# VH-VL binders against PAX-interacting protein 1 (PAXIP1), part 20

Target 1, 90 residues: PAX-interacting protein 1 (PAXIP1), of Bos taurus (Bovine) (a0jna8r94to183)
Amino acid sequence: ESCQIFFGITACLSQVSPEDRSALWAMLTFHGGGCQLNLNRKCTHLVVPEPKGEKYECALRRASIKIVTPDWVLDCISEKTRKDEALYHP
Key: E = the ipSAE of ESMFold2; O = the ipSAE of OpenDDE; V2 = 0.75 times the mean of E and O plus 0.25 times the DockQ between their complexes.

## First folded at step 20 (VH-VL; framework fv_emicizumab_arm2)

Design a3 (from z5 with heavy chain I34M Q35S; at its last look DockQ between E and O 0.53; V2 from the best seeds 0.00; counts 0 for: pae O 3.0 > 2)
Fold by OpenDDE, look of step 20:
Structure a3 (fold): chain C 90 residues (1-90), chain A 123 residues (1-123), chain B 107 residues (1-107)
Amino acid sequence: as target 1 above (90 residues)
Amino acid sequence: QVQLVESGGGLVQPGGSLRLSCAASGFTFSRYAMSWVRQAPGKGLEWVSSISGSGGSTYYRREVKGRFTISRDNSKNTLYLQMNSLRAEDTAVYYCAKEGYTWPDWPDAFDIWGQGTLVTVSS
Amino acid sequence: DIQMTQSPSSLSASVGDRVTITCKASQDISNYLAWYQQKPGQAPELLIYDASNLETGVPDRFSGSRYGTDFTLTISSLQPEDIATYYCQQYDNLPLTFGGGTKVEIK
């Protein structure tokens, strides 16, 4: 039984390679989260390695979307706890 | 340097047609949904129509459906409003407005407005 | 359609006064609410977006807040250049709808 670390989270992945995107997608969904390619009001998180791109600029304007690097996903899983998103802003 | 400039307004008889244009500059036009908002003389603001950045999705207020058509030419950075079967109640200043960062079916606030163009429908 | 009830329709205050304008949404619109300023003979300008975010270039005497479906625009210290009509607008759902406006004058 997997730990539902990302329950209630819908993540948009941006500016990541196809390989990394697939891996992050699998990790997020395996641990109870949702993923999508498009950024919209359903998204709670934007996962982006660098502070750039159209999706990043959009997310900055909306307080409802937390912006984190891929390391946030990895650290949450490794420590089996949801980490503070503010510490993982790109 | 971001700017919207409307044109095409004027006097027209009831049942007539008019085509408004809005020339955009200073931003990547195709990335943003665009809208028309009108204001009758001495009255408040009223949303008329919106179009997605790509032009693939269009939206209208109920009272103008079937009469007005919003469109855009992203190669010319221009927004249009074709108005047919005009009525007296369509009389207003028509503003072109840029939405913030939007995706289809995700409206946003209007962060840039044109100066407006007056449309008067009268016999 | 979502109804935006704005109040008051007009007010007169002195320079330096605290001014409050309210909009009530007929249903939950989350924080998808904007405030605009329209000076006489000019086009509207965005002041606040997402209920409480100050648009770039807008003086910090302007602020927005939300309590459920009640939204408030506050001018902490009214200035002569603030003479205008103010409008709220929801962008939660189509059709997009505006409040009736509040005309602000200086005594």
Scores: ipSAE 0.180, ipTM 0.793, lowest interface PAE 3.0, mean pLDDT 93
Fold by ESMFold2, look of step 20:
Structure a3 (fold): chain C 90 residues (1-90), chain A 123 residues (1-123), chain B 107 residues (1-107)
Amino acid sequence: as target 1 above (90 residues)
Amino acid sequence: QVQLVESGGGLVQPGGSLRLSCAASGFTFSRYAMSWVRQAPGKGLEWVSSISGSGGSTYYRREVKGRFTISRDNSKNTLYLQMNSLRAEDTAVYYCAKEGYTWPDWPDAFDIWGQGTLVTVSS
Amino acid sequence: DIQMTQSPSSLSASVGDRVTITCKASQDISNYLAWYQQKPGQAPELLIYDASNLETGVPDRFSGSRYGTDFTLTISSLQPEDIATYYCQQYDNLPLTFGGGTKVEIK
């Protein structure tokens, strides 16, 4: 139940350090989500700390992509529930 | 201010040729796929041709393939449509249209249109 | 080719009315559906893309929705400046195809 927090989610990580990327990747996948390096039609989320860059601008245009800061991942796990993505827009 | 301005329309005889131009301004032209869409008088919209941002890929509706050639000059921010072997059914207003944001294998709608240029093919 | 069947072909409504225009795709096109407004004598303008996203500057009385291959454009309160012909267009597969259009008039 809590391990399925990210069920159905496919995240693209952008603009994070290699250490943070590895940690976020592990957190998402351990809790039932998917991760990938490329932003494409399979993604449901873009995880990005700042509201800039080509991936961010692409994701802004696409209704199918929710944009969140890394804090969204951390808070979902800490609170054991999927938090509203709108509260975590960079 | 993003703007597309078509030119080159006019009256031609069947079998004739015309070259349409579309001058683009206010955006980085080479990053966006471009299309021609036409509308016969009193009729609906019809896609004619598309070209990728780099110009490396071109696409045509079957009725114009072999007769029309889409091209672009990214150094001049200009889209072209060379129209050969024109027929009466090619009579239409021709619009230049820009895709909103191009991402590989992820198509987009036309967010900016020109005002069109009229092509009349009549004997 | 993906056929886009748009209905009605025309309608007449009063200022303030809710107006609904539908478009049906002949196969699954995901959310790759746009709505355009073409006022008399003018070029088309994008209203909605990806089935439900409002283009910048478009009034929020316009909305789009999708159920399977059925797509709907809604004008929540028709205004005089909304007199136009509306077109849907799929951009999932080539050739790109448009619906036949819906002419909206004020009664």
Scores: ipSAE 0.270, ipTM 0.787, lowest interface PAE 2.4, mean pLDDT 92
ESMFold2 (binder alone), look of step 20: mean pLDDT 93; pTM 0.954

Design a4 (from z5 with light chain N31D; at its last look DockQ between E and O 0.80; V2 from the best seeds 0.00; counts 0 for: pae E 5.9 > 2)
Fold by ESMFold2, look of step 20:
Structure a4 (fold): chain C 90 residues (1-90), chain A 123 residues (1-123), chain B 107 residues (1-107)
Amino acid sequence: as target 1 above (90 residues)
Amino acid sequence: QVQLVESGGGLVQPGGSLRLSCAASGFTFSRYAIQWVRQAPGKGLEWVSSISGSGGSTYYRREVKGRFTISRDNSKNTLYLQMNSLRAEDTAVYYCAKEGYTWPDWPDAFDIWGQGTLVTVSS
Amino acid sequence: DIQMTQSPSSLSASVGDRVTITCKASQDISDYLAWYQQKPGQAPELLIYDASNLETGVPDRFSGSRYGTDFTLTISSLQPEDIATYYCQQYDNLPLTFGGGTKVEIK
């Protein structure tokens, strides 16, 4: 169906408030994605508002991890399509 | 700047014991998993043991499990390998090696190595 | 245990030659493979991590690639200082395992 925007992705959420974390988690999972708090090799994306911190530095070294701000999640849903992650690098 | 220095190697009889040390400097020791890797003279590299940054998780190759104990003292920036019941096949240069960037869930490549300490087990 | 089959075991080449070393994993390890260089009498040093990423300070004549479970280290133009034994290592699963090594010499 039409709620598969995030199919095949596993996102790690970092540096977001508990309220924002809950909202982003719901958005990702409702639209077919996986979500977790730990950064590991299962992750395809790191969602982080600022370009700093241990998880950010780790993700920069790993070509398998796309780094995006929370706006990427919001805009993908608003526009009903997976947006280019490169446009959302913090 | 970032450095690992092994010590404690030497000559021992079969069945004997040694304790290896690895002194770390130039990085936040407690954030990184550290490994022991050995190399018998003229042979290749062989992973021996690893320990998580906190020291809460330890792993061993099957052939040394029960005889070797990896530990760390994060207040002294020092890694240890207690080697008991030594055998001739344990003869090797022992390296400590630091994992690179911390991944919460799995091992990483070894970005910094010490220069090694020789352990010789013979009659 | 994951076996890493490295070839050749040794090679001899001239300065300026392209040199290729391969490792084959006994099962899928994704891209979690490193290449190390060990010069005579020295400790190993990291060259390549995650199959293809060049470690900081490593000359760009070194490159790594992956095709399935086959991994390749390439030296595009061999230099005298590249005399060493090269090892691949997988870090997808424990126990961590190394290839048998490739000794590279200058003719």
Scores: ipSAE 0.028, ipTM 0.688, lowest interface PAE 5.9, mean pLDDT 89
Fold by OpenDDE, look of step 20:
Structure a4 (fold): chain C 90 residues (1-90), chain A 123 residues (1-123), chain B 107 residues (1-107)
Amino acid sequence: as target 1 above (90 residues)
Amino acid sequence: QVQLVESGGGLVQPGGSLRLSCAASGFTFSRYAIQWVRQAPGKGLEWVSSISGSGGSTYYRREVKGRFTISRDNSKNTLYLQMNSLRAEDTAVYYCAKEGYTWPDWPDAFDIWGQGTLVTVSS
Amino acid sequence: DIQMTQSPSSLSASVGDRVTITCKASQDISDYLAWYQQKPGQAPELLIYDASNLETGVPDRFSGSRYGTDFTLTISSLQPEDIATYYCQQYDNLPLTFGGGTKVEIK
């Protein structure tokens, strides 16, 4: 059984390659999270490698959305624990 | 330098028509949903209508449905409100207001307002 | 429709006083609540968005808070230039709705 470390999380992916997007999507979903391409009120996290793009600018204005790099997803999985998002702001 | 400027207000008889315009400048017009908000003399604020950045989605308060039509011309950075079958209770200062950040079909707070244009419906 | 009940309708306070205005939503609107300031003869201006986020350029004596469906705008130290009518507004769901407004005057 997989660890549900991303339970309750719905992540929007932005500024990632198709290959990376597919991998991140699989990892998030496998570990109990949701994933989507569009940024909306359902999103709890924005995953973006660099601090740029329209989605990034929108997420900055929304206190309800945490902005993290893809490394946040990877580190959470490798350590089997949810890491502090603040440490992974792009 | 971000600015909205309303025009087209005036005096009109009940049952008459009027078209308001809102000229935008200082920002990428097509990226933002725009609202019409009105304020009757000495009264509070009342939302009237909304249109998405692309113009593909429009929304209206119940009392103006079928009478008012919101539209936009993104090539001219202009918002419109066509008002038909006007009633006395439509008398108000009409403001156009820009949403802070646009979500698809999702309202947001209004960060920029025009100065307003007065519409008076009276016989 | 979501009703926003704003109180008080009016208040008078002295310069330097702490002022609080409240809005209660008829249902859960999350934090999708804005506060606006409208000075006489002028258009409204955004003060706070998402219940507690201060708009750029707004003095930090203004603050917003949320407790369930109760929202509060606070002016920590009232200034003469704060004479205005204040409105709350929900943008959780259509139709968008405003509170009735609070007229703030200086004694």
Scores: ipSAE 0.150, ipTM 0.787, lowest interface PAE 3.1, mean pLDDT 93
ESMFold2 (binder alone), look of step 20: mean pLDDT 92; pTM 0.948

Design a5 (from z5 with heavy chain T102D; at its last look DockQ between E and O 0.65; V2 from the best seeds 0.00; counts 0 for: pae E 6.6 > 2)
Fold by OpenDDE, look of step 20:
Structure a5 (fold): chain C 90 residues (1-90), chain A 123 residues (1-123), chain B 107 residues (1-107)
Amino acid sequence: as target 1 above (90 residues)
Amino acid sequence: QVQLVESGGGLVQPGGSLRLSCAASGFTFSRYAIQWVRQAPGKGLEWVSSISGSGGSTYYRREVKGRFTISRDNSKNTLYLQMNSLRAEDTAVYYCAKEGYDWPDWPDAFDIWGQGTLVTVSS
Amino acid sequence: DIQMTQSPSSLSASVGDRVTITCKASQDISNYLAWYQQKPGQAPELLIYDASNLETGVPDRFSGSRYGTDFTLTISSLQPEDIATYYCQQYDNLPLTFGGGTKVEIK
């Protein structure tokens, strides 16, 4: 059984390659999270490797959206615990 | 240098028509939803209508549905409000206001306002 | 429709005073609440968005907070240039609705 590390999380992926996007999508959903391409009110997290792009600029204005790098997803899974998002801001 | 400038206000009789314009500059017009907000003399603010950045979605307050039509020409950076069958209660300063960010089907706060144009409906 | 009940309708305070304006939403609107300042003869200007975020260029004596459906705008130290009517506005759902406004004057 997989840990539901990302329960309650809906992540939007931005500025990632198609290959990385597919991998991150699989990891997030496998561990109880949601994933989508569009940034909207349902999103709790924006996953972006660099602090750039339209989605990043929008997310900065919305306090309800946490902005993290892909490493946040990987580290959460490897350590089987939800890491502090603030440590993974791009 | 972001700016909105309304025009087209004036005096009109009940049942008459008027078309307001809002000229935008200093930002990518098509990327933002724009609102019309009105204020009757000595009264508060009242939302009238909204249009998405692309113009594909329009919204109206109940009291103006069927009488007012919001539209935009993104090639001219201009917003319009066609007002038909005008009533005395439509008398107000009409402001155009830009949303902070354009979210699909997700309204935002109004970060830029024009100075308004006065519409007076009276016999 | 979502009703925004704003209070008080008017207040008078001295320079340097702490001023608080309140808006109560008729239902849960999350943090989708803005505060505007309208000076006499001028258009409204955005002060606070998303309940507690200060708009760029706005003095930090202005702040916003949320407790459930209760929202407050606070001016920590009232200044002469703050004479204006203030409005709250929800953008959680259509139709967009404003509070009735609060006229702030200086004694």
Scores: ipSAE 0.348, ipTM 0.842, lowest interface PAE 2.0, mean pLDDT 94
Fold by ESMFold2, look of step 20:
Structure a5 (fold): chain C 90 residues (1-90), chain A 123 residues (1-123), chain B 107 residues (1-107)
Amino acid sequence: as target 1 above (90 residues)
Amino acid sequence: QVQLVESGGGLVQPGGSLRLSCAASGFTFSRYAIQWVRQAPGKGLEWVSSISGSGGSTYYRREVKGRFTISRDNSKNTLYLQMNSLRAEDTAVYYCAKEGYDWPDWPDAFDIWGQGTLVTVSS
Amino acid sequence: DIQMTQSPSSLSASVGDRVTITCKASQDISNYLAWYQQKPGQAPELLIYDASNLETGVPDRFSGSRYGTDFTLTISSLQPEDIATYYCQQYDNLPLTFGGGTKVEIK
């Protein structure tokens, strides 16, 4: 319903370099999304490159949190549409 | 083999004290919030107290606040409940229960429960 | 305090029946609702977390759903081993609170 690809999304970024974190943060926020480093109630997504770590394991237990690799962010922007998160599970 | 084992229950008089223990194994104890939940005979479940993984935050149901003290010793993988000024209505099976993961700012469901220890307060 | 009103308090059904148990929260709790099964003489066991997610090892005849503040546990085909008392529990805010329980028996 929005012109912004990431409207309504709050993403937690985990296990990314400071440079990649800055780029992903800018991409998400420029396209209408929210970002944070803490995994909490506000999150709709966890962006994580590898299927490991405490935040990954926590999010895996929580179906309200969709888990995607950073490629999900890049491909959503490249294709100008929100891609199915299930295709991007690490 | 993730396990919680309660001990220390027994028969005490009203006004007495009792200390419950919950021994944990099979997981990194200090990473998880742990709870005490009780169940009076023939009744439902009732949350009693919570403690954060580090032990820095503690919470109590209002009916036990000031009488019960939750604590943990992460070097011994053990949770405690010190129960003072016991009353007949404290009679219950006491369970310790583990949250699934300690979210930075978020409680979780209880994925592992002990088998419980019975506390009977005579009267 | 968030009140969890669970119904029915007791039910009796035949093997193979579809069983539904409901739990209503007194305020919005998002999806922070768990379902536990307690068999006679045993500790509770987690069935469902976050309203609809099956805990590992739980048979897929169990399911959970949410509509606003109304939560439902469904057993699609009741089995003899499902004789137990079922509890809902909210973990949106302290104090953590449970529903009153639903005792499920086989006719």
Scores: ipSAE 0.015, ipTM 0.658, lowest interface PAE 6.6, mean pLDDT 89
ESMFold2 (binder alone), look of step 20: mean pLDDT 92; pTM 0.949

## First folded at step 21 (VH-VL; framework fv_emicizumab_arm2)

Design b1 (from a1 with heavy chain T102N; at its last look DockQ between E and O 0.39; V2 from the best seeds 0.00; counts 0 for: pae O 3.3 > 2)
Fold by ESMFold2, look of step 21:
Structure b1 (fold): chain C 90 residues (1-90), chain A 123 residues (1-123), chain B 107 residues (1-107)
Amino acid sequence: as target 1 above (90 residues)
Amino acid sequence: QVQLVESGGGLVQPGGSLRLSCAASGFTFSRYAIQWVRQAPGKGLEWVSSISGRGGSTYYRREVKGRFTISRDNSKNTLYLQMNSLRAEDTAVYYCAKEGYNWPDWPDAFDIWGQGTLVTVSS
Amino acid sequence: DIQMTQSPSSLSASVGDRVTITCKASQDISNYLAWYQQKPGQAPELLIYDASNLETGVPDRFSGSRYGTDFTLTISSLQPEDIATYYCQQYDNLPLTFGGGTKVEIK
């Protein structure tokens, strides 16, 4: 369906300003994804601008979590397709 | 430098007791859940018991519930297994092992193991 | 209890061979599966965690994969130091359970 680019995704947002967090949250949820503040086993993605912090280090260890910069969200929407997360590692 | 060292194994009669110790070094002991895993001679690995980092939660395989008690003293970086009412089938090498990363409600594999201590239960 | 069915129970291969060991879970365990290596007379050592992640310091000839409830440990080119018994272990639910082991020998 239209606006379902992020179907099946549960993103944890980290290290973003309150304004950027609200915008990313809206973008993800409008296009079929889920968001949450806690990093846990329900997450599929960690959205983080820089490669540091406890959430980042935890996500590096867990095979179930893909780590992307905020640009991944923006580019997926702009190009209307789910981009390869590996290209967006911080 | 990260190490777990078991001690306290030995020969004991059926119905007897032993207390195993596992001394930890090189990591923040209180952050990590720790397990006891055993291996009978020539056999595979078998999980025995687990304790949370702060010691508030303990878990046991059904065959040892009521006979074994896992505990920890975080001030001494030491894990214990009190083994009572021992049976021949408890004969095994006992390992302690730590979970790799401590993250709430997110289980992990055992990244560091001790070298084991032998418990022999025979008349 | 989650049963972990590991096969084969033993194998013999030549240095340089590709070796594959499989482990099947009796129910979905997501990716919460580890592979351990136990050399003769030694404690187990973690090779792979979360089904496919190589533990630090483990040679990259080891790899793990998952297809539903079927898990595979692969040694791309068997070396003499890889003589060991290999165990899978699920850590999704209590009681934690291990496969029966695979003894790997060199011809």
Scores: ipSAE 0.360, ipTM 0.817, lowest interface PAE 2.1, mean pLDDT 92
Fold by OpenDDE, look of step 21:
Structure b1 (fold): chain C 90 residues (1-90), chain A 123 residues (1-123), chain B 107 residues (1-107)
Amino acid sequence: as target 1 above (90 residues)
Amino acid sequence: QVQLVESGGGLVQPGGSLRLSCAASGFTFSRYAIQWVRQAPGKGLEWVSSISGRGGSTYYRREVKGRFTISRDNSKNTLYLQMNSLRAEDTAVYYCAKEGYNWPDWPDAFDIWGQGTLVTVSS
Amino acid sequence: DIQMTQSPSSLSASVGDRVTITCKASQDISNYLAWYQQKPGQAPELLIYDASNLETGVPDRFSGSRYGTDFTLTISSLQPEDIATYYCQQYDNLPLTFGGGTKVEIK
């Protein structure tokens, strides 16, 4: 049983390569999170490497969506704890 | 500068048809859902129809279903409203309004409005 | 359909006064509520989105708040240029619906 670090999280990935997207998707899902392609009301997080793209611009006006870099996902897993999203804003 | 400009309004008899246009500029048109909102003389605002950014989804208020058709040509940055079988109660200033963000199948606030075009249905 | 009950329908206040307009939703709409200002002879303009977020370019004397299904637009100090009709609008679900409007005049 993996640690459910991302329980309750639904992440949308943006501006990531297909390879990185697949890896992030697997990591998020494996640790209890959800992933989806589209950014909508169900999303709690936007994962984006750079402050660019349509989804990033949308998420900026939505307080309910945390914007983080892929490093957030990796660090949460490596340290087995949910890190403060504010420290991982692109 | 983001802008919407309506056109095509005018006087029409009951049962007639009219086609409104809304020309958009200053933003990536296909990224945003756009609405038609109307306002009868001296009355409040009333949502009429919506279309998604890519045009795959359309929505209508009950009273205009089957009579009005919303569409868009993203290559021309233009929104349309085909109005058939017009009624007196359709008399209003018709505004096109841009949604704030392109949430997939998710309504949003209208951050940009055109100045409207008047449609008068009278015998 | 979601009903938006807006009150009052009209009000008159002096320059500098605090003005409050209320909208009550017939059901939970979360914070998916916008406020618009429509000056005489003009198109509506967005003031507040998501119940409490001030639109870019809007003076900070405007504010929005939510308590359950009750929403409030506040003008902290009414100015002459604020003469307008104000509307609330829910975008939680279709059909999108507006409040009946509040006409604000200056004494």
Scores: ipSAE 0.134, ipTM 0.781, lowest interface PAE 3.3, mean pLDDT 93
ESMFold2 (binder alone), look of step 21: mean pLDDT 92; pTM 0.946

Design b2 (from a1 with heavy chain T28R; at its last look DockQ between E and O 0.64; V2 from the best seeds 0.50)
Fold by OpenDDE, look of step 21:
Structure b2 (fold): chain C 90 residues (1-90), chain A 123 residues (1-123), chain B 107 residues (1-107)
Amino acid sequence: as target 1 above (90 residues)
Amino acid sequence: QVQLVESGGGLVQPGGSLRLSCAASGFRFSRYAIQWVRQAPGKGLEWVSSISGRGGSTYYRREVKGRFTISRDNSKNTLYLQMNSLRAEDTAVYYCAKEGYTWPDWPDAFDIWGQGTLVTVSS
Amino acid sequence: DIQMTQSPSSLSASVGDRVTITCKASQDISNYLAWYQQKPGQAPELLIYDASNLETGVPDRFSGSRYGTDFTLTISSLQPEDIATYYCQQYDNLPLTFGGGTKVEIK
C-alpha cells in the first residue's frame, strides 16, 4: 500500500551508524527498494553521509552507481517522489 | 606517485620454477585487487591471474592452474607469482596491473601497470 | 570464455585523421570494457574504462562508445604520439580476456 518510490533501487549503505542504517534500511525496503551492505553490481545507489570511505571511492568510479546522502531517502519519502540524486551528492 | 615494479624474470629451462615479485608504492595496497598479465614476444595481452585486495580470493587462467600461484604480502606492499612446471608457451613479459577503485569480486579496468619483467622458458 | 573480436588488426592513417577501432564481445558484458594503449617498448596504459569513461590524464581526443556488444574506440584527431597498439579488454566475467590488438601507424 505504500508508495513504491524506490522501485528498482538497490541501495548500499556506508558510513552510517547502526541505528541510522536500520532506519534507512526499513524506509528503503518499505517503499519498494532493496538494500544491502555490500557494494556490488546489483547496487544502483550508495547512501553515504560524507564523501569518504572505500565504498564511496569505489562508487565514484562506477557510473552505474548514484551517490546520495541519507537526506535523499528522507526527502523522497516526505515528498512522495523520487528526487534528483545529483542534488544529494555528499 | 603510484607505481608498480616487477622483478624476478629471467631464463629458465622447461619444467623449472621462477618467482616474480611486484613492488607497489603510492597507494593503499591492500585496497586493490592486482593482476598478472603476460605478453608473449610480438603477441597480444593475456590475463594470467588475479588476487583480491585482502588476498582472500585468487583466480587463474586455465592454462596455468595448478602450476602458478598468486599471492601477496600487504605488509610489504608486494605481489608475487610463483611459477612452477614452466613451459615454453609461458615465455612472455609479465606485467602486474592494479585494478581501479574496486570492491571485492567486482573487477575493474587496470589503471596502473608495471614496466614488466621478461620470463624466457627455453632449453 | 568471452571472446573479444577486435578490428582492424592494423591501420595506417595521417596526422589529424579520425581513427576508429572496434571490439565485439561474444556475449553481453554490459559496459565492463576497457581500452588500453601500448606504445612500442612500453607497458599498456589505460585509456577508457566502463566502455566510455575517459581515464584521468588521457587526452579528450580519445573516446569510447558502446552499442550492445559492439564497442568502439575513437581518436578524433590522430597525433604522432598516438602510434601504438590498442587493446580492448572485458572484465565482466572470468577469465578476463583481451582483444587481439590494433596496431596504429602514421602515414
Scores: ipSAE 0.442, ipTM 0.859, lowest interface PAE 1.4, mean pLDDT 95
Fold by ESMFold2, look of step 21:
Structure b2 (fold): chain C 90 residues (1-90), chain A 123 residues (1-123), chain B 107 residues (1-107)
Amino acid sequence: as target 1 above (90 residues)
Amino acid sequence: QVQLVESGGGLVQPGGSLRLSCAASGFRFSRYAIQWVRQAPGKGLEWVSSISGRGGSTYYRREVKGRFTISRDNSKNTLYLQMNSLRAEDTAVYYCAKEGYTWPDWPDAFDIWGQGTLVTVSS
Amino acid sequence: DIQMTQSPSSLSASVGDRVTITCKASQDISNYLAWYQQKPGQAPELLIYDASNLETGVPDRFSGSRYGTDFTLTISSLQPEDIATYYCQQYDNLPLTFGGGTKVEIK
């Protein structure tokens, strides 16, 4: 049941289709994470497929935000462990 | 390229008024919150006032609230500080400074500063 | 108001020395701490933001770190052009507040 891979994270989803957004949201929350569409100081991660846009530029500036592609979420679940975010920078 | 230039400083008697200007160039002025910071001669830095990028929110240190008014004209890329009821303790170099990146509810440091303009309040 | 206690108030060091300046916040400010350099007769310039992020164009001999409410600016190898007064500043909460400054001189 509740695997806590994403415990303590709050992910902002950006530039993702409605279908992918729903899937990613479910995956993050089922595995103990928080999820939202707004980027703010509560976030720990920005999930974004491409290195562009205002949310991406904001996240690049703030050391508190780790930037990953959606593959990070999928691979963490597939491997049942939190993968190093640096390997998934868009 | 990116710059802020203050003007309007000078000598004024206690109780007088003065209006400072800060001309911005080289960046999208309306995108950024801007602040006034002052430095009394031989002393440290002191925040005075802030205004949001669109001008909808203004903030003041307690000692100047009610006497100073920050404003901006985004069509002229200019920030203002109207200073009324001036006192000797308002004597300082006044800097305008740009927030490095303005994002809702997420403050940032001041990445670009002007050269400052001196305000002297004495009888 | 959040008080920023900066130390030392002044120091002298030789070219090539490692210099450390500290700043303590009176309450938690997360990583919302900047370091500025002010050379004589000039405006302040941003060195470090978000406690540890080096501003574009700043030499990499400057670094910042955070442990709780204790913040440190380090100059790994002091250069003659680093003669200045250094200020920390918190931007977590209003009113925005600065440390008292640290004057750095070359012996």
Scores: ipSAE 0.460, ipTM 0.841, lowest interface PAE 1.6, mean pLDDT 92
ESMFold2 (binder alone), look of step 21: mean pLDDT 92; pTM 0.946

